Miniprotein binders against E3 ubiquitin-protein ligase makorin (MKRN). Designs and how they scored, part 7

Target 1, 323 residues: E3 ubiquitin-protein ligase makorin (MKRN), of Arabidopsis thaliana (Mouse-ear cress) (q6ids6)
Amino acid sequence: MSDRILCKFFVHGSCLKGENCEFSHDSKDPPNNVCTFYQKRICLYGSRCRYDHVRAASNLPLSSDSESLDRSISTTPSRHLQQQGDNNDGDKSSNVYCIHPREYPICSFAAAGDCPRGNQCPHMHGDLCNTCGKKCLHPFRPEEREEHTKECEKKQKHIEALKQSQDIECSVCLDRILSKATPGERKFGLLTECDHPFCIQCIRNWRSSAPVSGMDVNSTLRACPICRKLSYFVVPSVVWYSSPEEKKEIIDIYKAKLRSIDCKHFNFGNGNCPFGASCFYKHAYSDGHLEEVVLRHLGSQEGETVITDSIRLSEFLGGLQIF

## First folded at step 7 (miniprotein)

Design m61F (from b0 with M61F)
Fold by ESMFold2-Fast, scan of step 7:
Structure m61F (fold): chain B 323 residues (1-323), chain A 81 residues (1-81)
Amino acid sequence: as target 1 above (323 residues)
Amino acid sequence: SKVTIVVTVEGDPEELKRIARSLRFLARKLGLKVEVRIETDGKTITVRVEGSPEEVEWFRFLLEILAKKYGAEVTVEEIES
């Protein structure tokens, strides 16, 4: 009976229920609902949980902390305390009161966005997070506030990117890419050298299709279907970009994934990679060491030399096959 | 010099509408002279493409990829100018 909540798995491009999902695949809907089970330390789903795991509000039910003692309530010294020897026995069972507010839990209802007790609540309410609009920031735990703020900003940036990407159509099939029937189809295929949008399926079909007789296979298949600019790699993404910086971030994340996979063309130093320094895959020799990157020297007209470019050794040596 | 091809695409009526829409968009983006007609039977599209040999082959390649995606059958005839 609640309003629609944005699907966490849809946001990450991994929702397995597709169109039949119980949660919203409309980026306009609110991005989370707080996991009550996690706050009670009984959530068994971990990272697979569809609700937001808020750590700062986990210990709210401790209502028995009466640690405010006035100096007017003095406990009289017990004269039956043993003078020597008993101190070692009492150390293991002595309760030291932590009176610092840092150790107090915040209200879990306020942290979830709505406390039914409002200003009359006996529990400490967290400070407002300007990004998610919830009172989830502990006033006395600056490290947790900073951690939440960074993660919350990252999450909201991704949600805004999804909103901006909703109406983008594939240049080949003209379908709105994020509205396709299956999760595997709801991905963009980015080209590094141009900004023409394609769904992952259409650009991969273009790249893998048999050429028409008389066409150059290698040049044609790596060219953009619209502008003919060459891009060696198709970069899958669940969001589109609004700036060159966002595009670079998407590409760099994908490059990091491919750097863990051995390049089939380099073949542990026994082959020659046609992509050279532009290759996203790992160029490692059989003993595990990486192919060296060398800097290209460019001379100025005034006789000064500047190192302005970096290339792989195999590319620098003009395609030598003895590596 | 310019060449002309006529392509016949046969398939499901709803899939052919998708193909026709995509072909018109691509023709406009590529600056090619293309006529796309859905025949009265609703089961056939006739596509006339005019341009340089390279431009015509590029467009034909795109058309064949779209037809394959939507399960349509393609027949090509080259017409002398």
Scores: ipSAE 0.554, ipTM 0.868, lowest interface PAE 1.5, mean pLDDT 72

Design m61I (from b0 with M61I)
Fold by ESMFold2-Fast, scan of step 7:
Structure m61I (fold): chain B 323 residues (1-323), chain A 81 residues (1-81)
Amino acid sequence: as target 1 above (323 residues)
Amino acid sequence: SKVTIVVTVEGDPEELKRIARSLRFLARKLGLKVEVRIETDGKTITVRVEGSPEEVEWFRILLEILAKKYGAEVTVEEIES
């Protein structure tokens, strides 16, 4: 059955098992089932686990271990509801409960989408998550509900993007990019200034090609092979986009990764970066101070000022002064 | 001025079909005058490219990327025009 569950690592483009993977690499297959080991707090894989962890963190009670153990034994017999008494007698039902309901685990089968016991299940069923359609939301743990909702929405958005990306072909080799054998090959190389799709290998090979003497290498190899629009960076992605907003999100995530790395060309203010405001790397001075980005305004046809360009101080100094 | 190159690509018959398909697609997208012929031996493609020096070099780079990807051997001959 595990073969019918979508591989978590394949979804993120990092599965190292390839054809030997126990889980599905077909985006049409359902995503991870709930991790039963995590619900029992015995999962050894942590963030590397292939199944969904429906509990955010261990909320162990602040009570002593002896009180916890004694209470755990007493919760099983005292948890039985509807044994006798008035169904609406709060005082009577409170005598039966020794632990707040927030401490009870939810049913792992219902949280995985389908409980074979249905309404007859002795375990607490979670509330329905409208995004994944599973009863995985704990009724008494609002922080876990919010965390699940955010992660579930991100996961479903990514799976949908992966499905929509399946038929996209490289403009150079015409192969379906996500159908390639290895994870290194199953990546797009996005250009910022156009929407022509390329597999990461073909666009990188274009950028690294040696043209004949007399060609402008910068205008030729940093241009799109199809439309000639100039883009300084090739952005790797495991999914393609369906909107400008999705494209911006992919680019911004990659920029965020590179902005933690000091730019070699800027060299803490001692060098000049040819990419200026378009540079994805960190432009920081030796004191940690970031290079200032300035915005230029033009008069619009409507009579309002419009922001046209952002420029870095190094671009300004390169035009007026070189130090 | 116009230049012409003739490129011979040698390799596996199935990989050469992929190369030929990609080259024809790229020729159409770039609006270039390109003739792609699979020779009778099934192991060789002959590609004739005509255009400006810049256009011909642009297409040659793409052809060499494809050939390298599919393990094919490339020989380029420039013809006076």
Scores: ipSAE 0.661, ipTM 0.916, lowest interface PAE 0.9, mean pLDDT 72

Design m61Q (from b0 with M61Q)
Fold by ESMFold2-Fast, scan of step 7:
Structure m61Q (fold): chain B 323 residues (1-323), chain A 81 residues (1-81)
Amino acid sequence: as target 1 above (323 residues)
Amino acid sequence: SKVTIVVTVEGDPEELKRIARSLRFLARKLGLKVEVRIETDGKTITVRVEGSPEEVEWFRQLLEILAKKYGAEVTVEEIES
């Protein structure tokens, strides 16, 4: 009950535990605790780890602190200035045991936000990250600093979007979408042509409704239930948007994902896809090459090229005649 | 011309309250003439929808989706205007 840390899997819409989750599903609770096992390169959970994987230097073994069990036998331990090595008289290079600062590990407590040892800490404290406010940036590893900054900004933006999305209700069932029990239900179904919010289940059920005699099937199945604007694809998202640019980013990410999946309607060139060039799925032939798209330039009022109907290269070339 | 249908929705009392709330919201949002009544038995909702054939069929489809989601049974009767 006292361990109220925001669930990483809930944030990404993939938590299966619902009400029984060990971590918080309340966006008000602090996000992510630092994974100390990952900092030591021994975390076995990878992307399934519930803690944040923060990178740190790991070239030095832990110093073994052993108490002298018999102080009476060891009169001069090598704890201080026991450099009484035999004079080797040889022309030998000086033994400089200098570890480069780049290889020092940063303090995991400071990287998590607060080090109780402060200035007395024997470990190197990282520099402050302006986004998360934690001392997690290694002073001597600029590549890791840049990578953390980019990932941290992306994560913070996502958490803020999740907070702003918590009260959004489905326009059909009026349930708060992100408060649903299962990960499959905790998703918005975005329409490309309008801004009416729907949970993924309601908009998919609308799309799968049986066509009624006398109704326009395309208008019924692909129109928004509220405003009737046509959108060919329902875009699943774990967050809602606050700007057109944010909406475009969500849609583009989904398009990129679908572009790796073969289109069932195109069927490797043996079928006909009703969406043509507007299809988000991959149009690839059985030999693996992609369908060539010939864009029709429709003069827009703004002078922009609008893609409405594309012509397959085989169709453009006049097709194949079999004798 | 205008068409009127009367839809009877039967199910769990708590689920029916959710259905009724959603139907009233959708009716207002779509600007449709709809009456939603929870009957005294608490197990039945009577929905009267008046409008063009297209409007009535659009709303009936939304009602069917809600009823299916909440495990309720739908019976539709067309009334001569």
Scores: ipSAE 0.637, ipTM 0.906, lowest interface PAE 1.0, mean pLDDT 72

Design m61Y (from b0 with M61Y)
Fold by ESMFold2-Fast, scan of step 7:
Structure m61Y (fold): chain B 323 residues (1-323), chain A 81 residues (1-81)
Amino acid sequence: as target 1 above (323 residues)
Amino acid sequence: SKVTIVVTVEGDPEELKRIARSLRFLARKLGLKVEVRIETDGKTITVRVEGSPEEVEWFRYLLEILAKKYGAEVTVEEIES
């Protein structure tokens, strides 16, 4: 088909269907179709749904049994409403006071991009989101508007990063990383101390391989294969970066994610983790107490102890007459 | 202090072309004296590497990782030059 919908799971690097996926794995295709089933609270796919789940107002008790709109295959407004022929719609406006505006659902067609009924639509149209170009922002729910704007900007930034990352080749195997056969292989392995690109498989194989005779383990296994700069961890990412700030965001997100997950090797203090203090996973005992880390570092070649005399703020304020 | 090794890599013709491309790229990036030849049978590549013992072992390590990834068999012979 001429118009394909970008696969939501492909955008996050988690699509299990690969080339057999019925949705597009071309980052150039449009990403945003609103799930109308979710707006009606009948979507069974939950987080696995390939369409965007946009929140709508709760169904009001008075309108829950109103099947007249779904009974008609026509796009025309209610016949009884049209029979009055009111050009000023004053009576319709006064009826809005019987229902709080915050509780009105937004029009699903307008939220998906364009409503064919335009100004004559009987449903409330959302305000335009400048990022996705859809009328999906509820006029009377500022919290949902802010939430959508933040998520939409994050999604667009990620889609742009995916587009910029498409031609990046692994420095070892020279394959375009995001074009690899399996989703597990379509990941970069970032090193913190250099900007040489590697696919996750090649850099993990480099780090996991037995050291060659006469090589230093730290220099051989933890160094970049190209520039030899030492990086003690490999950060998997589905996108590459265009700035040091973007790189830092990727690394920080990964570290934060792993710190929320209990380390299986540490096993609440009952096991031994080979990564110790360098482990990104949470080292917590069964009582929730975090493992204490004692780090010993070698000093600089030339170092003298500098004693800085400091006055505690409480001592300074205690001697000061404040009015 | 210079050593020379000759590495023979045998495998699938299309995978060997990928290995040869990667090895030539890595040789240039690392500034190493490397000759990569795809033999006329298309099923064998011959790699000659010259450098310090450390440089040669570093490159051999990368070659073995590539060969393992593409299911190729590696034979190494050290030659005095």
Scores: ipSAE 0.573, ipTM 0.877, lowest interface PAE 1.3, mean pLDDT 70

Design m62F (from b0 with L62F)
Fold by ESMFold2-Fast, scan of step 7:
Structure m62F (fold): chain B 323 residues (1-323), chain A 81 residues (1-81)
Amino acid sequence: as target 1 above (323 residues)
Amino acid sequence: SKVTIVVTVEGDPEELKRIARSLRFLARKLGLKVEVRIETDGKTITVRVEGSPEEVEWFRMFLEILAKKYGAEVTVEEIES
C-alpha cells in the first residue's frame, strides 16, 4: 500500500500506538499531507497535528496602515471588497480598499499535492516546493515560504536517514537495530567519540555493568566496548548517520534537550561535575546564573599544533594545589 | 603474563547460537584468543579466553551483557597455568 502516509510521530520516535497506528511506520512511505484546518487558523493540535502546517500563525500585530487587511482575511482574490465604505472618492474609485494578496489562502488541494481542477482552479495555487513536490508555498508570504522550505528539507533528510539506517547492526548483539521486536528497542545509542553502532539496550547495559571491585568506573564503563574511546553520554537516536555533520546534528539536538535539565553532579555550584565542558546538562547556580566557560589553548610538544578547547570554570578552578 | 578464564553459559539453544556469533565477532575485532564451543547438549557454551588481565576482564563484561540480554546463566572459572 503505496498510498499510506508516513506516521509523523513514528518519524520522531514518539508514536505510542504501535501496530494499531492508522499511519505507516515504514520510512519508504510518503510524509504527511497539508493541514487545511491550520491554513484556516482553526487547528487546535499544534505540534500533535498529523498533517503539515503550511501557514504560520502571526502573533505580531499589523501596522496601523494595514488594519483593513486583517478584516478581510476570509476574502477570495476575485471578491469585490467593501470594508466600511463610507467615503467614496469618485464614481470609478468607489472602491475604498482592496485586500493584499498575502491574506488570500492557497488552494488546499494543490498544497496537498493534487488539485482536481488543475490549472483551471479559481483559487490561488501555491508555488512548487522542490523538496516535497507539493504546491504549498504561498506566493505573497515569504516568511512562510522560508519556514516551510527549512522544515521540509529537515523532514526529508530525516526520512532519508531512516531509510539508510535500516541495515545498521549493533556491534554487541549483531541484530539489525531498527528491525527489533518492540518500538522501544528500535533505537541507536550513539557515542560522541567513535562511530561504532550499538542498540540502546546493549550500550546502556554496558554502562550499567558491574566491573571488578576497585576498577575506575568512569574510564571503564564510559568507554566504547569496541575501541575504548571515552564518551560520557549515550545519545539515543531513531536514525544513524552517514557523515560527521549528520552525527553532530543528532548530538546537538540531544544536547539542546538536556541543556534545559539541571545537572545533578554540578548541584547548583555545590558539587563538581566530572564531565566539565563535555556535560550535556545545565550548569546553573542557585541564582540562575550559568557557569562560565573558559577557552583554553592546548599546544603540542612540537609547538606547531595549537588546539583550542573550551573548559568549564569549575574545571579550571579545580586545578592541583600541592602544598 | 597471560591470564585464562573459562566461562560456561547455559540457556536456550537459539539464544546460545546468537551469543556464540557475537562473541566470535568481538574476539576478532579485539584481536583476542577466544575459543567458543557449543556443547553436544546444545544448551551449554564453553568459552575460553586468553589475554592480559585487562583484555580478559573487558571480554567478560561483554559476555555477561550478552548473557543477561538473552536470559542465559553465566559461570566463570579462572585457570591458573
Scores: ipSAE 0.520, ipTM 0.853, lowest interface PAE 1.7, mean pLDDT 71

Design m62I (from b0 with L62I)
Fold by ESMFold2-Fast, scan of step 7:
Order: structure tokens, then sequence, then C-alpha cells
Structure m62I (fold): chain B 323 residues (1-323), chain A 81 residues (1-81)
């Protein structure tokens, strides 16, 4: 306990220790530090504690709200009567009890980045998050710390990816993709089988082009305009990738989104999907059963079969079609 | 066999500069013999493409999507190889 900290009871004219007080009675000294006993639920002094029992503001005080709701109506008349008397007898004590440390809120200013009160702040400052640099981690709520850390790392990874993507140009129009005029145009169109960058508009326009008769429309339009590698889906993304792992993550997120949507081409088993095993949409029958993936077999020398690929049942029963 | 096409692209002068830049880049990237000229009126570019029928048609498709994106009109004429 430091004697260099201003006695709060001296400031209020109620210090009973006088010259034997362990805290300063000089108004020039800084105010009390936050009560660590209160944070640990072991403070025995309640309202007579030398340190501040201060908390960050919360709009949803559960226990205080229930106590005030249950007793505020019945105590409002008696509280009005209490205002007429400044004496507190042993039969009507203002009981201030320590709550569980997990219920003690952290400083909102420090959690937002910077507290203007610094070391003189009466509120508990959270622990530093190494990812965002804010004092936003509650020391007594490990589940909230875990949630923040995961969300914060994801957010900072996205910000870094956006920074790294700023100078990437479309292979067709040569515009910096993220610098385009409208938000709808500030998207990449990823191809699964190659790493050539395209803006979403150019690659979609390629996919909707009309080749001359004599060219295979399916192989031509689903090929990369630059390297001719086939990719059935154009994956929209607001960021580019720096590794195969990042590319897979972007594609998998998009696949997960489309897997919740029934495939119009498959039409609950009544149609044929040109994408077969490569289709990102949901292939479900009318009964809710998902389409089975089957292994494709090729004949080999001496009657043995070689498994070369996996395909969906609809692809096995018919070839891919031009639409 | 080799074929040659001459493509005339008509549109806004600023958009035509973008188209010409992209076509010159893509010709080099794809290893195709392409000549891109912006005419003196500033409203027309002439593109000469020489190669195999497949290569020439591939490049024409790329040119068409660029022209459509920038609101330009395309006229294609095949020249005897």
Amino acid sequence: as target 1 above (323 residues)
Amino acid sequence: SKVTIVVTVEGDPEELKRIARSLRFLARKLGLKVEVRIETDGKTITVRVEGSPEEVEWFRMILEILAKKYGAEVTVEEIES
C-alpha cells in the first residue's frame, strides 16, 4: 500500500485515522489506485475501502438491475426519507459487496485503443492484445479473450491481405482491381486451376463470350484467357492470395456458401449438371438425399481397372453439355 | 496455315487508349503478331492480328470483351493469307 496516494476519505472530510493514515492528506497527490481486493472478491471494507471500487460502464448490469428492479419500488419512499437524514445506523447499512472478478468491467477507452487518463484511470484496464495493440482482454473472462483473439487475428489478416492486393492488375484490362470506380467492380475472379489475376467483370465477360463455330464452347469459355487451363467456377474475392493455402481458404469459403443453395442444373435429380463433381452448388434429391460421388474406372491391360478420377452419378450417366 | 484479320474499334478516345494498351500487353504475353494503331481522328483504332486460325480467334474474343467493357464498336475483316 503506497502512502504517496491521496486518501479519498480525507478529500471527503471523513478520515478517522488522522496523522496515522497510511495515505496522503496532501491534495496535490494523485488519487487512489483501483482496489485489487475488490477485483479478487476479498475486500472487507466495502464503501470504507481506501482504493476505488470503479468499473467500466455497462448498459446491461444483470445483478444490480435485478436488485434495483426487485426493491427500487418498495425502497423509493424510504430512500426519499433517507435523504432527510445524513446519519446511517447499524439497522440501515448501505452494504457494498464485492462481486465476482469476472463481472468487473474493463475501461472502455483503453479497450478502444488509448485511455486519456493513463495510469491515473480509476477503471481496470484490460490486458494488451498483441494483434490489435488495444488493452481489451479481460483478465477474468478467458472465453471472451479466446473469442477476441480469434476475431482480431482474422480481421488483421484480412487488412494485411487487402494491403498486399492493392497493386494487382487484371490480366485483360490492366486496371488495378481494387482501385475501380464501384465496390461491385473491386473484386477478383479467381480460377481454381491457375494463378492469373482477373477482375470479376473481365472473367465473367469471357465466360459469356460467343466463339466461332468449330471451337469447343465448353473448353474455350471455361479456360483461362491467358494459359488455357480449365476451371469450371469463377470464385469472387475482395482479396488476392500470397500462398496456395490462402487460395484454398478463399475457394473453400465460397464453396461452403454455395453448398447451402440447391443447384438449378441438377434440379433435385430431374436435370443434368454440366459441372458434375466440380459443382459448388448443392446436389440434393427431392427427399433431401445428397448425390453420391462415384469413382471413374478405365480399362487396363490384362483386365485390371485403373481409378483415374472421382465423379458424381449424374456425370457418370451422361457427358457434360453446352448450355 | 496462317490467317490475318483487321479489326476496327470505334469509341471514346480515352477508352480507346485503355483498349490499345491492353491489346499491346496481351499480344506480347500471348506471343502473337499484333499491330495496334490509333488513327489520327482519335476515335478509331485499327488492330492487325496474324497467326493460326485458333490463335487469331482467341485474340478476337479477348478484343471483343475489352470493346464491350469500354462501350466500343467492333468491325472484323478477314484478309487473304
Scores: ipSAE 0.626, ipTM 0.900, lowest interface PAE 1.1, mean pLDDT 72

Design m62M (from b0 with L62M)
Fold by ESMFold2-Fast, scan of step 7:
Structure m62M (fold): chain B 323 residues (1-323), chain A 81 residues (1-81)
Amino acid sequence: as target 1 above (323 residues)
Amino acid sequence: SKVTIVVTVEGDPEELKRIARSLRFLARKLGLKVEVRIETDGKTITVRVEGSPEEVEWFRMMLEILAKKYGAEVTVEEIES
């Protein structure tokens, strides 16, 4: 019975308004909230707009042929009038090129969900996307159709994962993780070697704890608080997973993000990174070239050499013994 | 080889209820012998933990994380079993 629309920024874990948000932070509510100003290229909020920026036809200047400008006062200067004998050619005064159907834009209303003009619409309606339920697939642009379908499936998987994640509690504080007020608190901290759920704050606080001197500090702090399995990195995520494949995807996306950031411990070759080849951050020298990764050979039972370890060249040349 | 600690946690009554709930859950999950008592004043929790030195220290770390998160003050007294 509610007409509330899912908050775009909450879905990405970046909404700063919390419970004061005008849009829904319940992932069960519908995400379709189209920005009409963006469709007309007049949205002032840009990436901070809370409405979805949907644009069906961005490649053609269709709006430049309309009355959209309104302020075009026809002040043609009184230059000498050249009377051309063929100026009464209907083809000249109404020159319209036969545009291939591929070049025609699809109806932006149908692409956003529902066209108020229905079957009487003068614009071409797109084909139905079975994932989002919108008529947004251009009949004559197969590459664009494939791109939309792929991205739409990713978006819907994310929304579904968010719905399935809503009731997951932190194993330490027992709070529903996605119900926390601040975006910094509404994140899971994934461990690579086990499936125990933690909010990012609790697992990071564990990693920053000081055990008594009688314990192995390195193994204790990198172990799961519940099962003791070792995981070197805590992976932040706004959703939980339902399969090993989904977990791997979350981890891989985070690794890809960190590979663009220079490692402060490596310090452009002037420092030593305690994580070595397991480090998610970029190991680049001051001239920009990347540290070489070396695969170590381990002997098999039959004497065949199997490559199972990867180490960074600096670890090998630095005299480090890798476990 | 067995060690016992007694921990006193002081704070806001509503936050202490949350801490007690989490501590009882963690005790069950870790299979530890833990007694969690909310005192009659509602402002103090007394926690008794018995186990190996490693088990007791592990649980103490979890307790201190919870106390810090909810703004509670922790006092630890170590006793030999």
Scores: ipSAE 0.568, ipTM 0.878, lowest interface PAE 1.5, mean pLDDT 72

Design m65F (from b0 with I65F)
Fold by ESMFold2-Fast, scan of step 7:
Structure m65F (fold): chain B 323 residues (1-323), chain A 81 residues (1-81)
Amino acid sequence: as target 1 above (323 residues)
Amino acid sequence: SKVTIVVTVEGDPEELKRIARSLRFLARKLGLKVEVRIETDGKTITVRVEGSPEEVEWFRMLLEFLAKKYGAEVTVEEIES
C-alpha cells in the first residue's frame, strides 16, 4: 500500500526484524519519510533510525522550546523573576554579524518531498535531487550535496533492483522467489560462478543433499544444479542483479559482513580452513592478527583455494551455516 | 555416446504436477531430450531421459532431489537399444 513506509534497513539489506518489522518490505511502498526527531535534534537512534535524517530550517526556531520550567518560577513568586530585566537589556542587542548562507537550514517539508507553503515559504528550500525528486540539497554546502547524491543513488538503485527482482522464479521449484510465504523464504541464493536463479531454500537443500553413489561428493554438493560450476558459498540476497557489477556489489557486501565473524575452521590459527583464500569468514589469530594469503609465483594456483577431497562437503556446510 | 533411462515416480497428484513442471523446465535448461508423462491414474509419472552418461546421471540426481522434496517414490530402470 502507498500509506506504508518502506523499511530503510530492508532497502539496504540490513533489517534485523524480518517478518516482525513494523515498516514495509514491499518495494512498491514509498521509500522515504523524514525523521522529525532528528530535525529537532532529539533523535536518539542515530544510524538505527528508520526515518531519513535531514537537516532542516524548521529546527532552528523550534529548539528554543526550553521554557517548560514553569514550576520553579511559581515556587519562587517573589521579585526574583524581575531579575530577568538584565536579560531583556542583553537579548535586544542586535547581532552585528550576518549569517553566511551555508549556515541557513533548509525547509523540512520541502526536504520531505512537498512543502504546503510552496513558493511562499519563509524558509530556504533545498535544490531538487534528480534521483529522489525531493528538495533536499543545500544550495551552499557542496560536500553535503555530494554525500546525499551518492547515498540517494545507491538507495534508488536498490529499490529498482527490488522491483526488477519481483518476477524472478527459482529454477528448481519455479515459484516467484519474492512472493513466497515467509520473509526467510523471500531470498535468492546466489552462486558466485554462475547466474542461475535459485531461492535460498532450494539451493541450500540441494547442497546439503546426500551424494548419489559413484559421484564425487565435493563436485556434487557445491556445484550449480544447472551448469555444474563450483561455488563454495551461497550468498543470500533480497535482490537479483542485471549486471556483473551489481552481482559483485551483492557478494562484496555479504563478504564484508562475514569478515567480522571468526572462522570456526580456522579456529584462531589452531585449525585448518578447507576454503583457504575463498573463505568469506575472518581468519584471525588469537592476538587479532589477520592471516595473509601468500601469492606463490611458481606454486600451484589451486593450492590457494583447494577444498580437500578427503573431507566431505556436508561437514563444512554444517559448520559454516549462517542462517 | 547416448544412454537412456526410464524413471517412474509415484506420489500425490498435486505434488507430481509440480515435479513434472520442474523436470520439463530443467530438461529445457540442460538441453536434454526428456519425455514426462503423467499416467491416467494421476498417481504416477514416467520420465524418459536421453543423453550422455554424465548428463543423464546429473538429471537423475535432480529428479531424485525433486521427488524427495515433494515426498514421492522413485524407481529407475536403464534401457539399452
Scores: ipSAE 0.579, ipTM 0.869, lowest interface PAE 1.1, mean pLDDT 71

Design m65L (from b0 with I65L)
Fold by ESMFold2-Fast, scan of step 7:
Structure m65L (fold): chain B 323 residues (1-323), chain A 81 residues (1-81)
Amino acid sequence: as target 1 above (323 residues)
Amino acid sequence: SKVTIVVTVEGDPEELKRIARSLRFLARKLGLKVEVRIETDGKTITVRVEGSPEEVEWFRMLLELLAKKYGAEVTVEEIES
């Protein structure tokens, strides 16, 4: 399916149609970059499917394409070509005597990837975006250039991550995780302390299991099913990682989300959280004051590339960090 | 201290094939002595697990997780002799 457009909902992990989706779930297929102006030039009659003049003008059943082709070879009347020319200039017509270059629209063909007229094109060509390979960067709108570059890089990184994640199987159910039946199941459950892949459902079901024996529930259920390394949190992700840096980014985004939610175990200072400084949830006392933390500064030099870590004061004073 | 359990899992034939495949993979990955047999009726699998009490209970938890996921019924018998 090389001619299909990449599904927007699949990219965000929310497509409900699965295998029945009319759009591509192959991350190799291009996202929809079709310029509406390009379609208007080629599909003048497309908007009038039931009022098609070709059907209205033909007094014979259209069983041979040869007679239709003879009329198709002739271009549309000059008035229609003139209207297309006017449409190219339409966005410019309001300020003919005081046009700033920022107001010029860029060539839609160049912005879509390739302009057949090349250097002979009468319209302004955008600068090349190295990420998408299209001449879509407006020379005189730096804010739009920066926004496109940022979004394009983010989108391309996500598409590459999706491509690399396609064949990853859950260590418990052995299904390819991103090929599962429902969108809720097409997520990885990351463990912080190991790299064993699990689908979100299997690792969460493991965590919610009731051990039949007298095993320590907290230790057993928070252990990886394969290697037994303890990880307090299961981090949901629509992509897998190829580096420790990518893994950290996924985890940090999830941590930021949980930091807005009050910790049930801490219970506004009335309880004891077994996760300590490793807890992703908010440790706030009644009245909103945060639990005491110790700040550490790393990598400080002239110009100060400073990285600050937070730990609980009680862990600093009584923990193994002294030994 | 070596323990053997025999687990009977009853359910839909297609789901049981998925359970059996996962159990065989997990047994190899964990280095456990496990025999997984799909019975001739296609509606039951028999799983024999041999190891330390801790290893056997760990594998039992994984088996019960898979059975619950695929809507299968689990019956466990500990073999003393």
Scores: ipSAE 0.648, ipTM 0.905, lowest interface PAE 1.0, mean pLDDT 71

